# Designs tried in a protein design chat: VH-VL binders against Proteasome subunit beta type-11 (Psmb11). Part 3

Target 1, 253 residues: Proteasome subunit beta type-11 (Psmb11), of Mus musculus (Mouse) (q8bg41)
Amino acid sequence: TTTLAFRFRHGVIAAADTRSSCGSYVACPASRKVIPVHQRLLGTTSGTSADCATWYRVLRRELRLRELREGQLPSVAGTAKLLAAMMSCYRGLDLCVATALCGWDHSGPALFYVYSDGTCLQGDIFSVGSGSPYAYGVLDRGYHYDMTIQEAYTLARCAVAHATHRDAYSGGSVDLFHVRESGWEYVSRSDACVLYRELQKARSLEQELEAKACGIYPEPATPQGARECKELFVEQEEVTPEDCAIIMKTETM

## First folded at step 1 (VH-VL)

Design fb02 (from fb01 with heavy chain T98R W99G D100Y Y101L G102E E103Y Y104S A105W Y108P; framework fv_fasinumab)
Fold by ESMFold2-Fast, scan of step 1:
Structure fb02 (fold): chain C 253 residues (1-253), chain A 119 residues (1-119), chain B 107 residues (1-107)
Amino acid sequence: as target 1 above (253 residues)
Amino acid sequence: QVQLVQSGAEVKKPGASVKVSCKVSGYTLTELSIHWVRQAPGKGLEWMGGFDPYDGETIYAQKFQGRVTMTEDTSTDTAYMELTSLRSEDTAVYYCARGYLEYSWFDPWGQGTLVTVSS
Amino acid sequence: DIQMTQSPSSLSASAGDRVTITCRASQGISNYLGWYQQKPGKAPKRLIYAASSLQSGVPSRFSGSGSGTEFTLTISSLQPEDLASYYCQQYNSYPYTFGQGTKVEIK
């Protein structure tokens, strides 16, 4: 799993791979890892665990009841604290869930990280899942708050595609969402292998143009991504207690 | 991009049942929330219910509870709506519509299936 | 159930005219309201979601406004292709309900 979210001048971006856990020799359907909570709030999930979907259903119902009672939805911060409190009641059960809440409220774009032990952190960039170290590598190099919408889309797509190439438990497609004041938009679903191949072509062309300007020719790029992407689609594992420990270790690094 | 294609028109006797299909293309059914809306001739739109295959949850309008069943076949990316104990007032065009991830602004819609209930 | 009441039930206007359709909810629905266009013999098409957000690909002459219980769909300059029935829909609570529709005819 690789999910990411970041806050910038024009809103909050959320992106995720679509790889699902299932048995060997069986094609796995695409999975939703970015879940709308309400019109101005998205949540990411870690893995394809039923627990994540259940928590979002409970959260949606609670937020609806509060809106009907109070006449307005809770802030993104209030919602993150509510989710953290709900999840902390089950911390002894080893839930292995981490999420980013991506929204827009009266204060503008807001992003929070919530972990099953009750942790709740505000920030500008979060990545969750086994692929997150690889996504962070791309995000840390390319992110700035004033980026354009197209720059943000490209950064998110590149970060997830790169992570799917490196992480055996990520793959499939890249789902891209954008939260604005008017609400969330589902921007695109793009094949991760196609994205990675396009990135390699762009990098090779840039290197070739630079080398020609300097009178040097770079070594031919190796199209390894195509085969490595195919390998990522072959075997998938159900989340186990050991997998949960790995996910927690990765996310607390 | 996403298209919903429905089964053909049906003529049924009172007391019979009808099962309308909605085939999803351009996306997988497991990533969608499918809702059913009907329209009697010359009348407005009426929401019947919706099935989210991701969550496996279905919600039916009270008026249809006990008579309607909404199901899916993820292997064929097809959603179904079955209405039993048909009456003449069930004569309508039945639409399936995509609601994204349980949010119910509907886009796109299927082309509609005319169900006529007559003796 | 939340009742949605549209006004007028029908109207006839000339090309270029500004047309306004109103929708009233029997209880507060915040901005959980959409507007749909249905041309004769066709399935409905979404124009507006979240009370005021224009669906991509929909001409800018269409706009939505309102919150709570009072909502408006405006067509700033009516075109011949706008001949259709228009429906508001609340998705605040189950069951989801539609207005009775407004038939727009061009004279």
Scores: ipSAE 0.006, ipTM 0.449, lowest interface PAE 10.6, mean pLDDT 77

Design fb03 (framework fv_fasinumab)
Fold by ESMFold2-Fast, scan of step 1:
Structure fb03 (fold): chain C 253 residues (1-253), chain A 120 residues (1-120), chain B 107 residues (1-107)
Amino acid sequence: as target 1 above (253 residues)
Amino acid sequence: QVQLVQSGAEVKKPGASVKVSCKVSGYTLTELSIHWVRQAPGKGLEWMGGFDPYDGETIYAQKFQGRVTMTEDTSTDTAYMELTSLRSEDTAVYYCATSSYWDQLPFDYWGQGTLVTVSS
Amino acid sequence: DIQMTQSPSSLSASAGDRVTITCRASQGISNYLGWYQQKPGKAPKRLIYAASSLQSGVPSRFSGSGSGTEFTLTISSLQPEDLASYYCQQYNSYPYTFGQGTKVEIK
């Protein structure tokens, strides 16, 4: 699995490979690893798609209730804290392990990493899965906040395609999404092998160096520049253990 | 609560075209993936096509390519399915069905169905 | 295209009986399988999604299991209102395909 997301001047990009596994088979056809939560929010998956979809369904219901009460959707930061609190209620279960929330709110583009133990980090770049060291190699070389939309799309496609070429557990196609102020947009699905072949046909020294460099970049434990959600200037907790129990009972888990 | 309300029954001659509508209420059309499924009398369900938000395109089953067109009017929250060059074997109940973009799940809401009869 | 095959095509059972319907995919579909109930003259209603998740509002006597290519819908204690046709559907890849259906009748 290779999923990535990064924040830039024109929004948030999310991209993922489509390789999956099922039953007695090592791999099955296409898997969808980026899930819409609402018009201006996407979530990625790193565990089973069904487990992640369950959490996003519960999250979406809670966000709708809060919108009715407050007249507006919570911020991306508030939503990330809510998801982290909800997932921490099931700490120790083998559910959706890690996710990135990619959104746009009143403060502009926002990106958060949420882990099943309740960890919540704000950052500019996140990559998750067995292919993430290879993706980070490409992202670290090419990323800058002021990149154009076309540059961002190319960077995301290159990073996932390169990770797919290097990582035995990534493959298939590259799904690309873009979150803007107007909402999320499904940009494309591109065959990873075709995309990688096109990169090789371009035959630039820089692209060849980027492809070579990806394999030697170690997987970071905590991305540079990321900070805990608790460090954000928002004191109020969104969800308590009691709230979590009520939400889960409503879900009829 | 999402509700899908379809247009009324149609009787057509072979070679004619039919356009079935599906009005969405209780949710916005732009947040739903609308698909069309038909069922011939006494037979099972057959998927015709639908909008895939992950592809950003409307996808049609091979059997219907060239004869079917699926469109949406967001100003009226109405989806349409037009089938041309009708044959007697196109006699069926046509359903619109949808799931939320947010769930990636199979069809949770269905229209009541529109009977299209093709006879000479 | 992925072929979905259901068995049996029809069955007749008594109220209170345990009923099992099987669905087989011609290739692996992971857990991307749904089950629908269709009562005479009505539109289908989703019972199960993701192979084993029960739709809210559906009685607990309905359950689903399986992954890959073999799937099962079970009604633990058949009730008169369960007289209907049941369909499996894969949503792993396009074109989406349904099983041929299983007609459940009560003796």
Scores: ipSAE 0.005, ipTM 0.433, lowest interface PAE 10.2, mean pLDDT 78

Design fb04 (framework fv_fasinumab)
Fold by ESMFold2-Fast, scan of step 1:
Structure fb04 (fold): chain C 253 residues (1-253), chain A 120 residues (1-120), chain B 107 residues (1-107)
Amino acid sequence: as target 1 above (253 residues)
Amino acid sequence: QVQLVQSGAEVKKPGASVKVSCKVSGYTLTELSIHWVRQAPGKGLEWMGGFDPYDGETIYAQKFQGRVTMTEDTSTDTAYMELTSLRSEDTAVYYCAREGLYYTSPFDYWGQGTLVTVSS
Amino acid sequence: DIQMTQSPSSLSASAGDRVTITCRASQGISNYLGWYQQKPGKAPKRLIYAASSLQSGVPSRFSGSGSGTEFTLTISSLQPEDLASYYCQQYNSYPYTFGQGTKVEIK
């Protein structure tokens, strides 16, 4: 599992892989790891997506009751504290153990991390799941609050795609969501393998261009020369914001 | 491209059962909930219930409780709605509709409809 | 059970006119409301979800507003192809319920 979310000038981004953790002999359907709670609130899942969805159904019901009592929905902060309290009360059920709540309320975009022990933290970037160390590597280098919407989408896709390649328990596609003042939007579902292959090609091209700029000449364009040139490239495992930007430029050309 | 394709029109006698199918394409049936809505000739839309394969839960409108069963076959990406003990007032066009992600997006894609006529 | 009431039940307007349809819920539904267009002989098509979010591909002349118990669908400049019945639907709680519909006719 790799899920991530970050807060920026134009809202909150949430993204996740779709690999399911079902048994070896059972067909695994694509897993939904970003679950909408209401128009302006998304939750990520950790553990079994179906079990985590149960917690969000309970949360949604409680939020509606509180809206009726108070005349408006609780803040994202209030909702995160409520979820943390609910999970800690029922810890014996071993349901969803870690989640991020991504929303927009009266104070603007908000992001919280909630853990089953009652932990509730506000932040600008969170990644959860077995692939999260790899996603953090991309996010920590590429994130800035003032990024454009397209830059944010590219960063999220690259981070999840990188994590799916490195983490045996992540894979499939990348689901991308954007929470704005007007509500959440399901932006896209993209094949993680395709995204990662494009990233690798972009890195190889950049290395070749850098070598040429330094006066290093690639072999002639023949079947033999082309194969020899490919063998000169060393696979880079780390992804940078520049790597993701190169992919975008390549796709538009 | 997302499509929901329903089975053809049916003519049934009172007391019979009908099973309408809804084959989905462009996404996997297990990803999103399928609900059923009917519309009597010249009348408005009436929600019957839904099957959420994401958690295996079914929910039926009280009016149809005990007469309706909603199921799915993931091997063929086909959802089914079976209505038993048919009455003349069950004459209607029956639609399957895909609910968006987890109750925040109502029916975004609809089947073409299946006319079920109950006559004696 | 939440009852959805639409007003008016029918209307006739000229091309270019601004048309407003209202939908009232018998109890609070926050913004869990959708609007559908159904042309004669066809299945309904979603226009709006979450009270105000426009479905991709739907012309910008359609807009939704409201929260809680009172909602509106507005067509800013009515076109001949907008001849249809329009339905609101709450999806805040089960059972899901629809308004009775509003038939829009073009003069």
Scores: ipSAE 0.000, ipTM 0.421, lowest interface PAE 12.4, mean pLDDT 78

Design fb05 (framework fv_fasinumab)
Fold by ESMFold2-Fast, scan of step 1:
Structure fb05 (fold): chain C 253 residues (1-253), chain A 121 residues (1-121), chain B 107 residues (1-107)
Amino acid sequence: as target 1 above (253 residues)
Amino acid sequence: QVQLVQSGAEVKKPGASVKVSCKVSGYTLTELSIHWVRQAPGKGLEWMGGFDPYDGETIYAQKFQGRVTMTEDTSTDTAYMELTSLRSEDTAVYYCATYPGWYESGAFDIWGQGTLVTVSS
Amino acid sequence: DIQMTQSPSSLSASAGDRVTITCRASQGISNYLGWYQQKPGKAPKRLIYAASSLQSGVPSRFSGSGSGTEFTLTISSLQPEDLASYYCQQYNSYPYTFGQGTKVEIK
């Protein structure tokens, strides 16, 4: 699994691979790992989508009750704190869940990381799952708060596609969502292998331009092969940040 | 909370088309995944297709591709299923069924009451 | 397409009996399986989702188990109101497919 989310001037981006765990060596079906909670709130999943869907169902119910009582939905921060408290109180369910809450409230775009032990962190970038170290490598190089919407979409797609190439437990397609003031939008589903090939071609072109300046001749060679994304790639990418980047000590609410 | 109410029974001749409606109440149609399932008399359940809110596309079973069209009118919270070039073997009860789009589960939580479509032989 | 095969196709049992219905998928579907009850002349009603999760309001005598390709619906103590057809359904991948159904009758 590779899921990521980041906050920027125009909202919050959430993206995820679609590979599902089935306990066999055969390819598994597509899985949805970004789940809407309400009009201006998305949650990502780590682990099984069914387990996370259970927590989001409970969360939606609590948010509805609080809206009826208080006349308005809680802020994203309040919702993240609620989810963390709920998961902490129900540790006996033996569910190990990590999620990012991506939303828009009265304060603008907001992003929180929530873990089943009660951890709740505010931040600008989070990636979760076995592919997260590889996704962070791409995110750390390309992210800045003032990037354009198209830059943000490209960054998210590239980060997940790169992670699917490197992580045996990630694959399939890349789901991309954008949370704006008007609500969340499902932007696209793109084949991860196609995205990674396009990224390689774009990088090869950039290398060609650089190589011509240095007097080195480029060689754009593309291997032909089976449908399996991981078997199509031969060359290693140098993108290996430490796992410590997953835990950003910004704020807990 | 969510309820699905379907249009009434239809009797059609071979070669005609039928359009069945499914009105949603208690929820916003755009936040639901509406699917269509049919059942011939004395037979089992057969999935025909449905709307996937994540990709914004309607997916049809290959058997019905080219003959079925599933549409939604969000202003009236009503989903439709139109089947063309009807044959006697299309005689069946047609159900709309759904689950909240936020669940991973495609197991149908809520079902319409069914619409009997009879095609004369 | 993933084929779902149920066994038995029909059964007749007495009130209080333990009843087991099996569902087999032609490919691995993890736990993306639901069970439905359909009483004569009525729409199906979901009993179980995610292979083993009991639908709210469904009697505890119903339970589901299994993962991958082999699944079971169990009725621990059959009641007269359980006279119905039962269907399994995979929702692991499109197209969604149902088992052929198991008709349960009470003696």
Scores: ipSAE 0.000, ipTM 0.412, lowest interface PAE 11.8, mean pLDDT 78

Design fb06 (framework fv_fasinumab)
Fold by ESMFold2-Fast, scan of step 1:
Structure fb06 (fold): chain C 253 residues (1-253), chain A 121 residues (1-121), chain B 107 residues (1-107)
Amino acid sequence: as target 1 above (253 residues)
Amino acid sequence: QVQLVQSGAEVKKPGASVKVSCKVSGYTLTELSIHWVRQAPGKGLEWMGGFDPYDGETIYAQKFQGRVTMTEDTSTDTAYMELTSLRSEDTAVYYCARDTSYFGEYYFDYWGQGTLVTVSS
Amino acid sequence: DIQMTQSPSSLSASAGDRVTITCRASQGISNYLGWYQQKPGKAPKRLIYAASSLQSGVPSRFSGSGSGTEFTLTISSLQPEDLASYYCQQYNSYPYTFGQGTKVEIK
């Protein structure tokens, strides 16, 4: 899993890979790891998407009831504290462990990290999952609060694509979401192998076997085939914002 | 085998109330929630609300808030929807439906057969 | 509230034809969308969940695609038994909302 979110001048971005947990000899459906909670709030998932979906379902119902009772939705901070309290009450059930809440409330764009022990942290950048160290490498180099919407989209897509290439437990496609004052928008779903191939081209790397090595859906590679695909991928340079801009240019054509 | 069975058709006068039942089998109300949807003659589907057995709370659409009450009896696996202060525009077929909003779940989405409620003098 | 708009409102096609119905959400709903078939005088039956997942027991000629705000239901080879109204539904947030419906008639 690789999920990430960051807060910037024009809102909050959330992005995630779509690799699902299943056996090597069966077709795996794409996993949705960014879950809308209400019109101005998204949540990310870790572990199994089904476990996290359970918590978001309960949260969504509670927020709706509070809106009906009080005439207004709780703030993003209030919602994050509520989720943390709910998760800590059921500590030890090994459900969804960590999540990020991405929203827009009266105070503007807001981003919180929530952990199952009751931890609730406000921040500008969070990445969760086995691929997160690789995503942070890209985010740390490219992030600044005043970036444009296009720069933010490019940064998020590149960070997840890079993480899916390096992390054996991430893959598939990159889902990209944007939370604005008007609500959240599902921006795109892009194949991670295609995104990473364009990144390699931007670095003037010639990887003739890369397209063939990427898995073919619906007939997933065997464990041996998947291993060969991962083993053939060689990264010698860090991903830069300039490299990512080339990917965005290709995708918009 | 999952099955949702609703109570029979009702004819009511304006101002009266109606209570429709939905008995589930093949699973329990503690496993998955029931939602209620109505359809006026020749019109589309309209969501009314639903019960979540996990937290014991119900959510109602704003249009019905104050007039609708949804309850559950887990001992008989029967859900109920009561609508009060009936108007002629409440004439519709009322359906119960099982909520399967989770990803990758091995559960089907099932609907009751519908209950026609006619409001006339 | 999220408004769901379907196109077309009705269509008539011959057996064997490829039929496409489009559904648009007024705001992003990710993949929290289902498609339902309602035959005259019957309760709705789910065909597709999570935008593209085929319900068990539903013929493979039905498929769903899309994400975010634009969604499509496709019937690859229309059969006489497919005469029905089709509805999209978002289950992203409360209140849950349905499209207005598309009536499919077979020639």
Scores: ipSAE 0.000, ipTM 0.379, lowest interface PAE 14.2, mean pLDDT 76

Design fb07 (framework fv_fasinumab)
Fold by ESMFold2-Fast, scan of step 1:
Structure fb07 (fold): chain C 253 residues (1-253), chain A 122 residues (1-122), chain B 107 residues (1-107)
Amino acid sequence: as target 1 above (253 residues)
Amino acid sequence: QVQLVQSGAEVKKPGASVKVSCKVSGYTLTELSIHWVRQAPGKGLEWMGGFDPYDGETIYAQKFQGRVTMTEDTSTDTAYMELTSLRSEDTAVYYCATGSPYYFWSGYLDYWGQGTLVTVSS
Amino acid sequence: DIQMTQSPSSLSASAGDRVTITCRASQGISNYLGWYQQKPGKAPKRLIYAASSLQSGVPSRFSGSGSGTEFTLTISSLQPEDLASYYCQQYNSYPYTFGQGTKVEIK
């Protein structure tokens, strides 16, 4: 699995490979690793798609209730804190290990990393999955906040394609999404091998430098420069273990 | 674009079962949320349930619990709805419907099959 | 379950008339409401989603409004081809539920 997301002047980009594992000598269907939560929010997956989809379904329901109560959807920060609290209440279940939430709210484009132990980090760039060290190699060299939309699309495609070439557990195609103020858009699905060949032709020197640097980037859970949700000092509704139990009880009923 | 083609009309006896198929083209079944809706002659639309391959969850309306089964065959891009213990009041046109997999905000009944008439007569 | 109530159950109007159909939900559904048109012998066709968003390819004489529990479908200038049954549908929560329908006839 290789998933990535980054925020820039024109929104948030999310991208992922589509490789699925099979225990038999049969064709595996393409896997979706970027899941819409609502019109202005996407989530990425790092575990099985079914486990991650379950949490996004519960989250989606809770966000609808809060919209009805408050007249507007919670902020991306509030949503990330809610998801982190929900996941931490049900430790020991087979759930998504790590996710990124990509959205647009009253403060503009927002990106958060959420881990199953309750970790919640704000950042500008996150990559998750076995291919993430390779994706970071590309992202670190090409990223800047003021990049154009087309530059952002190219960077995301190249990073995932490069990771699929280097990581045995990533492959297939590259799914690309863009979250704008108007909402998210499914930009494309592109063959990773084709993209990688194009990357080699256009960026052979850069690729040699990346290959030399691969494996030195920090783990997605604690990327350098990331900030804890608590450090943002944003007033958000607190979620308790009791709230988690109520939400799950509603889901089962 | 997505196109849904359903199996042909059926006539069944009370107590029998019927299995309606819905063939997906223009898109892969694994990326879709498939729902089933029926309409008795001269009556309104009634949601029966939906099979969402992304969530792996099938939700059935209470009225049909225990009598309906919704499945899919990804190798042939075909969804199925089987209704058992048929009664005369099950006479209806049965529709499959699906929505854009990439835009859940729109509510998943964007594209409809042509309908399958199932007549239950003694 | 969320109950959807439409009014009127039927109406007759002349070509060029403004037609209004209302839909009421028994609980708040935000804007998770669609409107469907069904012509005799045909499958339903979606006209409106998210309460007020016009489906691609649908004529601009159709419009939707409302939020929460009260919703309206308006046909600004009724055409002969608009003879059909119209249904509202909530997709806020499972089970999905439809209104009982409104039959629109041209006199």
Scores: ipSAE 0.000, ipTM 0.430, lowest interface PAE 11.9, mean pLDDT 78

